# Miniprotein binders against q56419, part 301

Target 1, 326 residues: q56419
Amino acid sequence: MEGRTLEEVQEEVFKRHGVLVPKKELEDLAKALEEAGLLLTEKVEARLKEEEEKLKRERPMRLAGLSYPEGEREARAFLEAFRASYPGEGEEARVLLMPHLEPSRVPEVYGAALAALEKTPPPERIYLVGVAHRPLKEKAAALPVPFQTPFGPALPDLPALQALDALLPFELFNTPLAFREEHSLELPLFFLKGRFPEARVLPLLVARRSPELGEALKVVLRDFPGLLVLAVDLSHVGPRFGDTPLTRTLAEEARRRDLGFLERLAEGEPEAALAFLGANPTRIDGVEVVASLLPLLRERKGKVLAHRLDLEAPTLSAVGAGTLVL
Below, E stands for the ipSAE of ESMFold2; O stands for the ipSAE of OpenDDE; V2 stands for 0.75 times the mean of E and O plus 0.25 times the DockQ between their complexes.

## First folded at step 20 (miniprotein)

Design og14 (at its last look DockQ between E and O 0.67; V2 from the best seeds 0.79)
Fold by OpenDDE base, look of step 20:
Structure og14 (fold): chain B 326 residues (1-326), chain A 113 residues (1-113)
Amino acid sequence: as target 1 above (326 residues)
Amino acid sequence: SREELEEEIEELEEKAEELQERAEELAKDPNTQEEAIRTLVESQALAAEALLKIAELTKDVDEAIEAYYRLAKLLARISELARRLGDEELFERAWREAIKAYDRARELMEKTK
């Protein structure tokens, strides 16, 4: 099977999409595609085309029965249990930073998010900004279709999505296949839909920092007010991410970076939060999202409600998660 | 006349397409990247002029709304291209005009409710 060279893929992407993807990004893409079993065979292409056509109508649940219950009654009990795992009270959120990590790993962090949502008046719409763990054609993307949840479909806000697209220098509605298995939207959406069943959703993914996204959203939020949710994880350390096994020193550094990032965001200093991370040696997941949303995060004061660095024992790796309200 | 304006719109669209093709050819040579971006800005500016004419001339409110949203997008693209060129003035101006086009679309949408 003569695997297309990265150069051939680069040339094909350039020919098809007019975008020269850097070789390194293509390597990461090729790795992600390889890990996703997306070898470009005719059969895979046909299947991807079929899946893309389905995604024009709805985004089905992928993690129901795995990460959360499929049944509504069980899903409600799940929400209550997660809320109960956080002993504190929440605060009203205009901006909510919450994790997208497997819920069972950081229940109290999701519980803190639920606590904040209890103090938040029901929004008309939710701007849900996740992290693209798969490559996007553009810096950011949206999927303007219903997302299935145990509580019924989360309906898109089409007028607000159209308004956002109009203010972006790129096509917002790109790379629908990136949404198919993207957990950074699905997992937070479970909690959000369970709390706000009537809210419309703008499901957004960020692959690379897009300052233009933040500026466009700032204008759109004037006419289409809603809750902004950053669905991001924090530090990723250990062998799964290219480090040595988790040590006390590595865990302390990860926590320091996570908390230092969140605290600066809580003070309304998102540029200082990014500067504090520098080269981001602990691989905070939410950096590109925060960098894209700077206009919306500036001068907003808030509070860190929860933080956890969760150990994945089989890999001796850890992932940071936090809940922040602004 | 309406016919003269429709012809002018068509001419602008044709010229915009020609410049787009030229920009794509220039973009193939690493030595002409700046010229390619400048040519693309010119192309998008002509297309933006065409859309503005459509939006102002149409009696169909839905067509006007669509034209203003498309105009906003082209202006946002010009803004980003200007940023790549280091043209701060054009960057800021194009973004301001993008917001104006957007606002015009929104005003028309609110009047139709």
Scores: ipSAE 0.842, ipTM 0.933, lowest interface PAE 0.4, mean pLDDT 91
Fold by ESMFold2, look of step 20:
Structure og14 (fold): chain B 326 residues (1-326), chain A 113 residues (1-113)
Amino acid sequence: as target 1 above (326 residues)
Amino acid sequence: SREELEEEIEELEEKAEELQERAEELAKDPNTQEEAIRTLVESQALAAEALLKIAELTKDVDEAIEAYYRLAKLLARISELARRLGDEELFERAWREAIKAYDRARELMEKTK
């Protein structure tokens, strides 16, 4: 009954099969299917509302046993192995750019982040800014609840989150369900919580560039000092992302875009970093976060500690990841 | 006199609500989008005036802090609406006033240990 009246269906059945199905029988069937669909919709809506209410209390681990170990002892050993994969020394960070790509794919990049944290005095709080992979109701969002980790809960900095919300033209606490499966917060948080077990967290997501977020954070950081973390990945190239299969030329271009972007950020020139990417032909996913946080990145010089463009041989694709301290 | 101030606050809140509803209706028509935004600015300005009066009237420090935070948010909204209108002067002024309201809330919080 795809856009047809019941009479049209009845006539078609009669012409094709020589059987006249009474209109009432077709009407009863249509009503039953509609009522069943309505009940299924109500069940789905109830399930989503239930999950949303749970997320207003805490955010559970979703990647334990998949991306990192479930047990605390094993998780600490995992953390140390990642530090060991980066043979260099870090530098103190007031701003840290680190990836959210699967850790086993770029171990030395996460190791470089740990090396930077090793040189960084324990902050009172961490502003953790990830990339929303699910739609948000606004340009940005936060979830003011404990995030579970193998090292214990990462507690929210509620006074700082309230202060931030007060300076935004939109409700900051707007899309709890977007945090349910958001790896751009969970994966970096594992490393951050393991190194800074006492730091409170502001878990933030950016969906679309929000200059007002950066201006508000500039004020909030004055009163609530802490470590700013940009949890972003770099180039995404290859067929998985709409390109031809990865070639040496495409990989070289992606590396050049990644490093050029990071180097301009390291010179304290975030506008130049964005301009360098132009239309963003290699799909660096950090651009919306950087564009939001311009006031916090300007004139802040630092160093690129690590970079990898990691090959996905089965998909003939690659994803870039880097570590930058400012 | 306090009763008169409370009546003024109520009147401001009622007018702000009326203008909010009008702005929402104007926003449905593509030919009245700028008028919708300007009406919303007027609505938010009245609400901000009401919040400022509440913050200065109350003797409860916690209520004053909350009112100043809410005032900062409304002023941040006015600043964003001004940006959408291309009104740079209002944009900058509203943002400065948002920070001022925020600073008053912070000062009160620091004094109450």
Scores: ipSAE 0.826, ipTM 0.928, lowest interface PAE 0.6, mean pLDDT 91
ESMFold2 (binder alone), look of step 20: mean pLDDT 85; pTM 0.815

Design og2 (at its last read DockQ between E and O 0.84; V2 from the best seeds 0.85)
Fold by OpenDDE base, look of step 20:
Order: structure tokens, then sequence, then C-alpha cells
Structure og2 (fold): chain B 326 residues (1-326), chain A 84 residues (1-84)
């Protein structure tokens, strides 16, 4: 498992094999492997150490040939097809909320993001804030290395990353292994790099709400202006997430929460968006990211471009995805 | 708990005081690159002070330390721009 959540493993298996393994089966397998000492073998540790040493130089593609094409020509055709899936026009983004779900599940939502990016002047840098599906040592982390894409490497903005680290009460450069398989950065980055090939990137993960991150970023953005991207999914409902099978009532509740969240963000009221969710009973993925970025979202008005609640039929579960421009 | 936070706060204050002295020494000596590094480190320790203070419920120290963190950061940025 190499620090992956069961959800990430499940998603990876689904992406690779088209088979959805129930979370419980993965839990049982993980437990069996742990009990067998197979997860903590010297060999596994040595491999993890080797992977960590590689991550000091670059983050390789993990989803190339699975979620998106590996070849540049095919990747460009992929972008065009996704853009074509959204019939509308975009708006200029200073902040872009977009999904990190498997692109094939919500093509029009990614298409809406591409439409927004078409109206956005090329940024010097992109602050790409994803969700840590794996534990981090700190509330947030960055990986200051090139991320591989079919369009070439996305290069880090080291000066801006250094400036951000200087204003955080914790070490920003922590838990490099959390980035190895993190799709919440890789999938959005494909679209972003394809549209803005010359933009530098600050790849950030949030595990827990960090108001400090938002305050630090507010200062850094003054000196290092760029596009802020929140790579987050919305509701997670159904048996995979501990609910009953998807019903009309459950789907309506998930949509209500997703749209109510996005609409309040679009009005520049991120605290109201969080308050609207309460205990977050539909498990909106982006809550910790939004809670960390409040200073950057306040008073910014925008528009919801797309939303979808996508059914995963094998599990009778659904995941919400949206595209918001601010 | 609170004891650990008080210890973290005390350590961060000590480190910030040492870094403030180092910044002065580097600036007086015209060691600009070292001054920039020291200011960024100082900003970080001041940010740690700020967060520890916040968690301890010291709102005044929380706000003051954060203001000083931004000042240290700004000074580092000024020196960096002057060297370009």
Amino acid sequence: as target 1 above (326 residues)
Amino acid sequence: GSEDLEEELEQAIEEAEELAEQVEEHEEAGRVDEAIEAYYRLAKELARISEAARRLGDEELFEEAWREAIKAYDRARELMEETK
C-alpha cells in the first residue's frame, strides 16, 4: 500500500483493471498483509526509500496510459475532446476549483475547466492545491521537483516555494512519498500543463485544515502572482463511503450540498459554504482545502460552470465533481 | 498539550532572538545572501511563535509575531530585489 489510502488503492485498481474492489476487501487484504508482516518488510522499506530518493529529483507520471494518454499527440487530442464535451464558454479565472476524479467519469466538468483556462491569460505560476489522500507529517506539504506530464515537465517555482515555507509555522517540504501516487495533483496538472506549458507550478497537498497556509499564501501571492487552483472533488455517497446504495433521495441530497457549497463559494462567502455543510454528511472532499484557503476566497465572486454527480454503477455509489471560477 | 506548546514557543523565541542577532551581523558586514537566508529563517520562527501563541490563546502575541514575520519576510524580499 506504500502509504496509500484504501480509497486510493481502490481507485488505482479500478483505473488499471476496471475492477472495483470493495473497501472492506481491501481492508481485509491490508490487515492480512500487515499480519503477515509483508507491508513492513525490509524489502518494502528499501523500496520506499528508493522511491523517496527518486522523488528528490522528479515526480514521474503514474496515471499515463491509464487516465490520460502518455504520448503528447494523443494527449493533445485528449484535451481537445474534453474541451468539446463542454458546450459552453468559460470565464477568466483567478481562482479555479476543478475536480481530480477520473477524467472519463466527468468529462464535461474538466471541459468546463478547460473553457475557463481558454479565457485565462497565461499565468507565470500555478498554485495547485490538491487533497492529501495519504497522511502527511504536517497539515500541508509541497514537493519542490519537476512533475512529469505528456507535455514535458511541470517545473517548480522554487523562489515562491521558499517564500511560502518562510511564512509557515511548519516545514513545507515534508512527506515526499505522499506525492508519489497522489492523483489529486497529477490529473489536474495534465490539463493545466497542456494549456499553460510555460507556467511554473507549486504542487501543494492539504491533509488537514491549515488557516496558516491561506495567510501565508496571501502574502506570497503579492510578490509571486499566479493562478490558484483547488483540485477537489465534492460529495462521496453510497456503499463505498458507508451509505446505503444510491437512491433518488441520497442523490438529491448530494447535489443539494455540492451546489449549495459551490454557490456560496461563487458569492465570495467561503465561511458560509463551510457552515452550510455542517458535519459534512455527504463527505465533500474539498472541505479541508477550502478551510485552509479562506483568506484567498473571501469576497471573490464567480460562477459555477459545471457540476455532475457521477454514478459508479458497480458499487451503487456516486462522487460529485464541479468547476468553479472566481 | 499546553506544556508542549509552551516549550515549542520558548524554543521558537530563543531561535528568533539568535536569528535577529545574526541578521544584524550579516547586514552590518554586507553579507547580503546570508542576511536573506537569516531573514527567511527568522520569518519562519516568528510564524512558529505566532501559531504557538494562537493555540495557547495569547491573541496579542499571535498577531504581533505574525506582523513581525511579515516584516522579516519583506526585508528578505527587499534584499533579494536589490541584488538583481
Scores: ipSAE 0.862, ipTM 0.955, lowest interface PAE 0.4, mean pLDDT 92
Fold by ESMFold2, look of step 20:
Structure og2 (fold): chain B 326 residues (1-326), chain A 84 residues (1-84)
Amino acid sequence: as target 1 above (326 residues)
Amino acid sequence: GSEDLEEELEQAIEEAEELAEQVEEHEEAGRVDEAIEAYYRLAKELARISEAARRLGDEELFEEAWREAIKAYDRARELMEETK
């Protein structure tokens, strides 16, 4: 019916099949198709409501069997293989920047994070700050429920989450559906839970820079000390991200921006790191998280342990990942 | 617009004043758990006042309301520590 009147459809049916379908019957068919589309819309909405209610109780694994093994034994072997991919030693971290890119694409970068965790005393809790890939109702959000992992549930630190919510000018817990598919929490959490099985978690997402989040976290961390993890990726370049095909020049620029950003963070200069990126032409996705957490990053010096700009040959595109300890 | 922000600010101030009265009542009555909850709610409204003030360009109120939010939060934390 796109571009055709009912009369034109009626004439075509008669021409092709020798049957005259009354216009009223074609109108009835059109209404039935509209009703079927409405029912599909209602079915989608009902399914989303069901998913939202489930997320009020727990956040299930979505990437087991895809990005990491589902079974605990295999998952532990997976962790050790990733650690072995990084031949260096780590440093103790009060703040850890690590990727959320598919682990098999950047094994040594995740290995460097594991090396840092080996040097880090087990924290009572982990502030895990990822990047929202679905819309949030506010600048940031949290989900105060257990996150399932092959190593058992990562339990929420409810007192710390309630304290954080009390210091924010917006509702922290009002976007549970944004967590349903959020790999920026699930992928780093696999590694963190495997190394710190007793730590509780504050699972946080940032959609847009929230200076008030950083100020509130500064207060909450005073009373609820723990490990701060920025689960962010770096440059995104190439046709998958709206560029021309990846060239050596574009790849070199992406690496330069990734490393310049990380190195300025390592000097305790997060404002300078943001300024270095300008308009962020290589789409480093850590920018909004760093801009939110400035009070926690200022004057905290550390070290870049690893970096990789991983090439996607089929798409002629690349994504950068790094490991930074502060 | 700024009229919407000003209304938001006035509503948050009214709610904060109401919560300050509730906190006083709960503490005087020895209702510690209710006092803790009311202090957390008060801190949140003061954080709303602080953010609204920032958006309106009122730097003095922004910083004062934030300090008051921390005071309310700190009192909740003190009460929780006393009951452990």
Scores: ipSAE 0.870, ipTM 0.957, lowest interface PAE 0.5, mean pLDDT 91
ESMFold2 (binder alone), look of step 20: mean pLDDT 85; pTM 0.823
ESMFold2, fold request of step 21: ipSAE 0.858, 0.861, 0.858; ipTM 0.953, 0.955, 0.954
ESMFold2 (binder alone), fold request of step 21: mean pLDDT 85, 85, 84; pTM 0.828, 0.824, 0.825
OpenDDE base, fold request of step 21: ipSAE 0.850, 0.850, 0.849; ipTM 0.950, 0.950, 0.950
ESMFold2, last read: ipSAE 0.842, 0.855, 0.859; ipTM 0.950, 0.954, 0.955
ESMFold2 (binder alone), last read: mean pLDDT 85, 85, 85; pTM 0.828, 0.829, 0.831
OpenDDE base, last read: ipSAE 0.850, 0.848, 0.848; ipTM 0.950, 0.950, 0.950

Design og3 (at its last look DockQ between E and O 0.92; V2 from the best seeds 0.88)
Fold by ESMFold2, look of step 20:
Structure og3 (fold): chain B 326 residues (1-326), chain A 84 residues (1-84)
Amino acid sequence: as target 1 above (326 residues)
Amino acid sequence: GSEDLEEELEQAIEEAEELAEQVEEHEEAGRVDEAIEAYYRLAKELARISEAARRLGDEELFRRAWREAIKAYDRARELMEETK
């Protein structure tokens, strides 16, 4: 009934159906619909509050049976299959960039990450930095609770998280609900927990670039050494992302930007990598995370192990994913 | 606007000064756990001062406050190691 008076509705019903509905009956219906909408809003809000309280204790699997197997035995076989998708050898990583794109779309890219982890001594902890897909109250956030996986719970490194929070100009533990469905942590964590079952985790999200996060992490990593993981995707091109349909020319440009970005990171030149992208016309997902973590990426040389720009045929769109060790 | 940011800076400075007094009192009294917590809170307020200064264009305060945040953090870490 937006934009209509009750009399206008009454006339339209009479015109279409030959029945004159009294104004009072229309008023009663409008009141009932408004009350039902308010009740539904209150019900949703109560449910969200309950979910938020649950997330303060643990973060359950959301993608088991969808993106990876729910059972532990099947999950281990899944990891082995992904490792086999990358026939090469990895290199030790002090910093690992890996995707959060659906694993079945880029199996060799995740396989390259597993190959790097094979060469990496088991860390005490993993700084897992993903991309927030829901709004955060601050530029970045963490959720200091166990994250469930088929390999058991990934336990939080509470002392390191507390130390990080102490060096930030905002409350780090600020948006539990943003973690509820956040695949940029869950998907990489499956692989990391499967390979390093004893490592504790700092599950971090970046919504907007936060140079203060990188400076704080530089101090915290000095005292709490571990593996830094940038769980980010690369170019996003095509109609799903606001472009024209994906052409060969657009795909070639996206691949060039992805690889140029990764190569400059591999040379220890993160500022140059960001400058290379300019306005980021292919929407490389990792820009905000890299911009936040500059102090941890400068002068750290490494190698690009894998890259794919993966086509989404139904949407004529594509997403890039890569594996970089530093 | 800039007035809101200046108010945030003033509030953070006031809180940092109060915390600095608290850490001195806790250390002198031997209340180690309280001192550690107060040092972490002090580091956070100094980080807030640093970020507010950066946004206001006060480069000297930005860098000084950040150095002081690290000092407070380091002191908390030292106390934690001493009590192991």
Scores: ipSAE 0.864, ipTM 0.956, lowest interface PAE 0.5, mean pLDDT 92
Fold by OpenDDE base, look of step 20:
Structure og3 (fold): chain B 326 residues (1-326), chain A 84 residues (1-84)
Amino acid sequence: as target 1 above (326 residues)
Amino acid sequence: GSEDLEEELEQAIEEAEELAEQVEEHEEAGRVDEAIEAYYRLAKELARISEAARRLGDEELFRRAWREAIKAYDRARELMEETK
């Protein structure tokens, strides 16, 4: 490592490739490299280049066998069980807000999303907008390749992606490595592909608010109609996120902010929803996505179908999740 | 910051002017596929102009460039439908 720390290598990789490599992965590579007499940076760069070249062809499953079953039969049973966890009926969605949290933590919230999808006519395409948990070169990005699922590949809508790129002031097809392990797309896509096997997909990530994305999408949706899906979580509170351990007061505040955000979205007032959060002290994950999609959310009335604040007991932290239809 | 944005704006204007000429040449020559590509590229440069103008506080140019971006996009879409 020529005297560099793992943190310095991580920062360098981030600066060069826009990817935050987990420290654990760097530690494993460092051990392997000490044995091989190679520089950590060179090996990481070579691996990232290989992964980037693979991502030009397809995005493989990363969470199959972990978050959801790999086999199609088991995956269908998984969908049915999640649907069964929500006792209510859904409503037709033109816009669906759903979580990207680990499905087992909030089954009824995903169940509510499935209930909404049952009432939704099969779309020709799905605009799947996730949260970038890794840095992007631009405010938003797309990956124009098949995404693997237990139900077969989710195929990209290349004409619609091209049309969207033409209306953006930046290159849409940036930072492919950010998609490699992005669960905010993979987890929702499992449910969406399972319900709508023939729908094409536009897999989009937002790192920072891009009002231009919403304006461009508004034009594109005229010629390329489809279901808009916001794959976002809500509040993140507790020690994992820099707070004290979860208390009744902290949980009540997280719920208040989550529900107040969702209710204002359900009223067709997305600017009021953002304003209600202010500095976002409970760290609602979906803020940058909603801020990017304002033109598509304005004046659309809908309904909150489900909400949960889920406790992660080992860390005394909690994450909010919700399902909203518009 | 502002100087960089002014440079970005100037470059995008120059590229948009070149693309506008290319679009005319392609349409006059009946090169439909090349015209479609050039219109999509023109739409992108006009979107860049629009965003640069917004950041610089030129609200008029911001709105005008965005309208022209949509027109270029719409022309590309029209040509695509005519070729089907």
Scores: ipSAE 0.865, ipTM 0.956, lowest interface PAE 0.4, mean pLDDT 91
ESMFold2 (binder alone), look of step 20: mean pLDDT 85; pTM 0.838

Design og4 (at its last look DockQ between E and O 0.96; V2 from the best seeds 0.88)
Fold by ESMFold2, look of step 20:
Structure og4 (fold): chain B 326 residues (1-326), chain A 84 residues (1-84)
Amino acid sequence: as target 1 above (326 residues)
Amino acid sequence: GSEDLEEELEQAIEEAEELAEQVEEHEEAGRVDEAIEAYYRLAKELARIAEAARRLGDEELFERAWREAIKAYDRARELMEETK
């Protein structure tokens, strides 16, 4: 039923087809449709509950065979091909900003991240901070389970995750289903696990800026040192994102916003980087993550290693990706 | 609104006071594992007090509660290191 009375429906059918359907038959039909909708809802709810229970034990690969190879041997060759896409040398990272865009679209940007990891001593743990693409119950979340990769499971750092949870004014382990398809963790993790197979991981998502997360992480990193990774994309422009078709002018603005943002981060000025974006007219993906992590980014200088604004010809749109070491 | 936030603050204060008594009891009894768990829970409630205070505009309570949250957290960490 669409908010009309059954009598109104009956009158419309008669007006349209010249047949008067008894009100009882319309009532029976409406009841049957309602009951069928309830059964469909129960089936969907049962499936979501099953998926949520699975995610409380482990997070399986969703993109193997799509974005990266399933087999370990092929996955290692894939890693090395990406490194080769960036002919330069990296620099040691205490903080690494890298993309989560489909790897084949920006191979040299991921290659630059690998080059940085080559210069980075193997960390005991990696704080992997992605962008939630599904709603979270809180501003941020973690999933304290193994994440499967072709290189074996990326094990959670449970002591560090418990310590982080203890310093937050909300439950950190709040939205398991948001991790189910979250590529902003899975795609960077493939590269990180391939290079640091013994490192434990703190898989974190930010939905909305959380200054309390950054303050808590500053305390936790003191006791549980590791590599901080911001797994974020940059500008999103064009019709797929609500703009006019991509033009040279729009692409130039997107590049200017991307590079200006990264360069200000590289100067240790994350507040200035955010202020430079203003209302974020090119929809840089990483804003909420950077705004959450200000205490960890201030006064930390570094270098932009790579950037690409990747063109999506079929949609007349583009997405920016970059690699920054601090 | 403000009434909901004040209720949240009062609930966090009540829980923090209960946990503060629990940590004292556990430490006096030598129940180290229980003390560690209680200190982590206390840190969390103090972080909740701090955030509620900040949103209510009480910067003095915010700063005190956050410092006490870190203190409770640090005590849990110290106890963990003593038992290793």
Scores: ipSAE 0.844, ipTM 0.950, lowest interface PAE 0.5, mean pLDDT 91
Fold by OpenDDE base, look of step 20:
Structure og4 (fold): chain B 326 residues (1-326), chain A 84 residues (1-84)
Amino acid sequence: as target 1 above (326 residues)
Amino acid sequence: GSEDLEEELEQAIEEAEELAEQVEEHEEAGRVDEAIEAYYRLAKELARIAEAARRLGDEELFERAWREAIKAYDRARELMEETK
């Protein structure tokens, strides 16, 4: 499983095959593979090493033909359809919070992000901060290579990445394998690259809250201005995540927490947003990202453009998604 | 534990001192590219000092080290702009 959580594997299988495999079946499979020594075979290690060596050059598309079209023409039509799914107008973003959930589940939320991007002047660079669903060696990581998209490669901003690394108390360029299948970067990047084809990208992952990242980025943004994108989902509730099946009460609580979180961010009060969640009993995905970026979110006022709690009917579970501009 | 953090702090101080000497040597010799690299490395070690200090509860050392990290970074950026 290459450090993937069972939830990530489940999500990937769902994305690839439209089949939701119960977490327990994945656990049983993982255990069976472990017992068979298949996950720890020299062959698997050799393959991982080969994939790591490839990631020194580029990050290939993993979700092309699954979550979005592989062909450029079809990909442009996909963007247009998603934009059309949101009936509103956007606002200019300096900071964009958007989902990384399967696009087909929350089309209007991605549509709202596209609406915001329509009102945003083309940035020179995009700081794309995703959630590490796999373990990282450090609290955060970057991959300084081109990311493939249907619109061509998203090229890294190497000078800005170097500047960021210089201000971090850890090696920024760590755990390249964590980027291989990380959808929290790939999915938002499709929309971002489609809208801003010439923008350089800083693909960042956060595994654990890193206040150091926010302070370093605050300095770097002075010399390397750009659009900050938080690619995060919101509440995760129901049996997939250890809860009872979705009820009206559970859905209302998830929505309350999602909206209460987003509204406080929209008021420029990110610490109040985190405090509002407390122990985060509905498992808002973006908490560690927001906690890492506090210096960049303080005093920035904005607007919630969209929110959805999307039901995954096969598991009676739901995931929250939102779009916020600051 | 605290012992590991003190060791990390001591190591980062030693590395920062060595890098400070290297920066001076490179600047005096007019080796601009090497000076830029050394300043970025110095900024990183100063950031490591700052983080170790913060974790140890030494707020004064944290603030001082972080300020010096930014200063080293700024000097690297100045040298880069002078070479464009």
Scores: ipSAE 0.854, ipTM 0.952, lowest interface PAE 0.4, mean pLDDT 91
ESMFold2 (binder alone), look of step 20: mean pLDDT 85; pTM 0.827

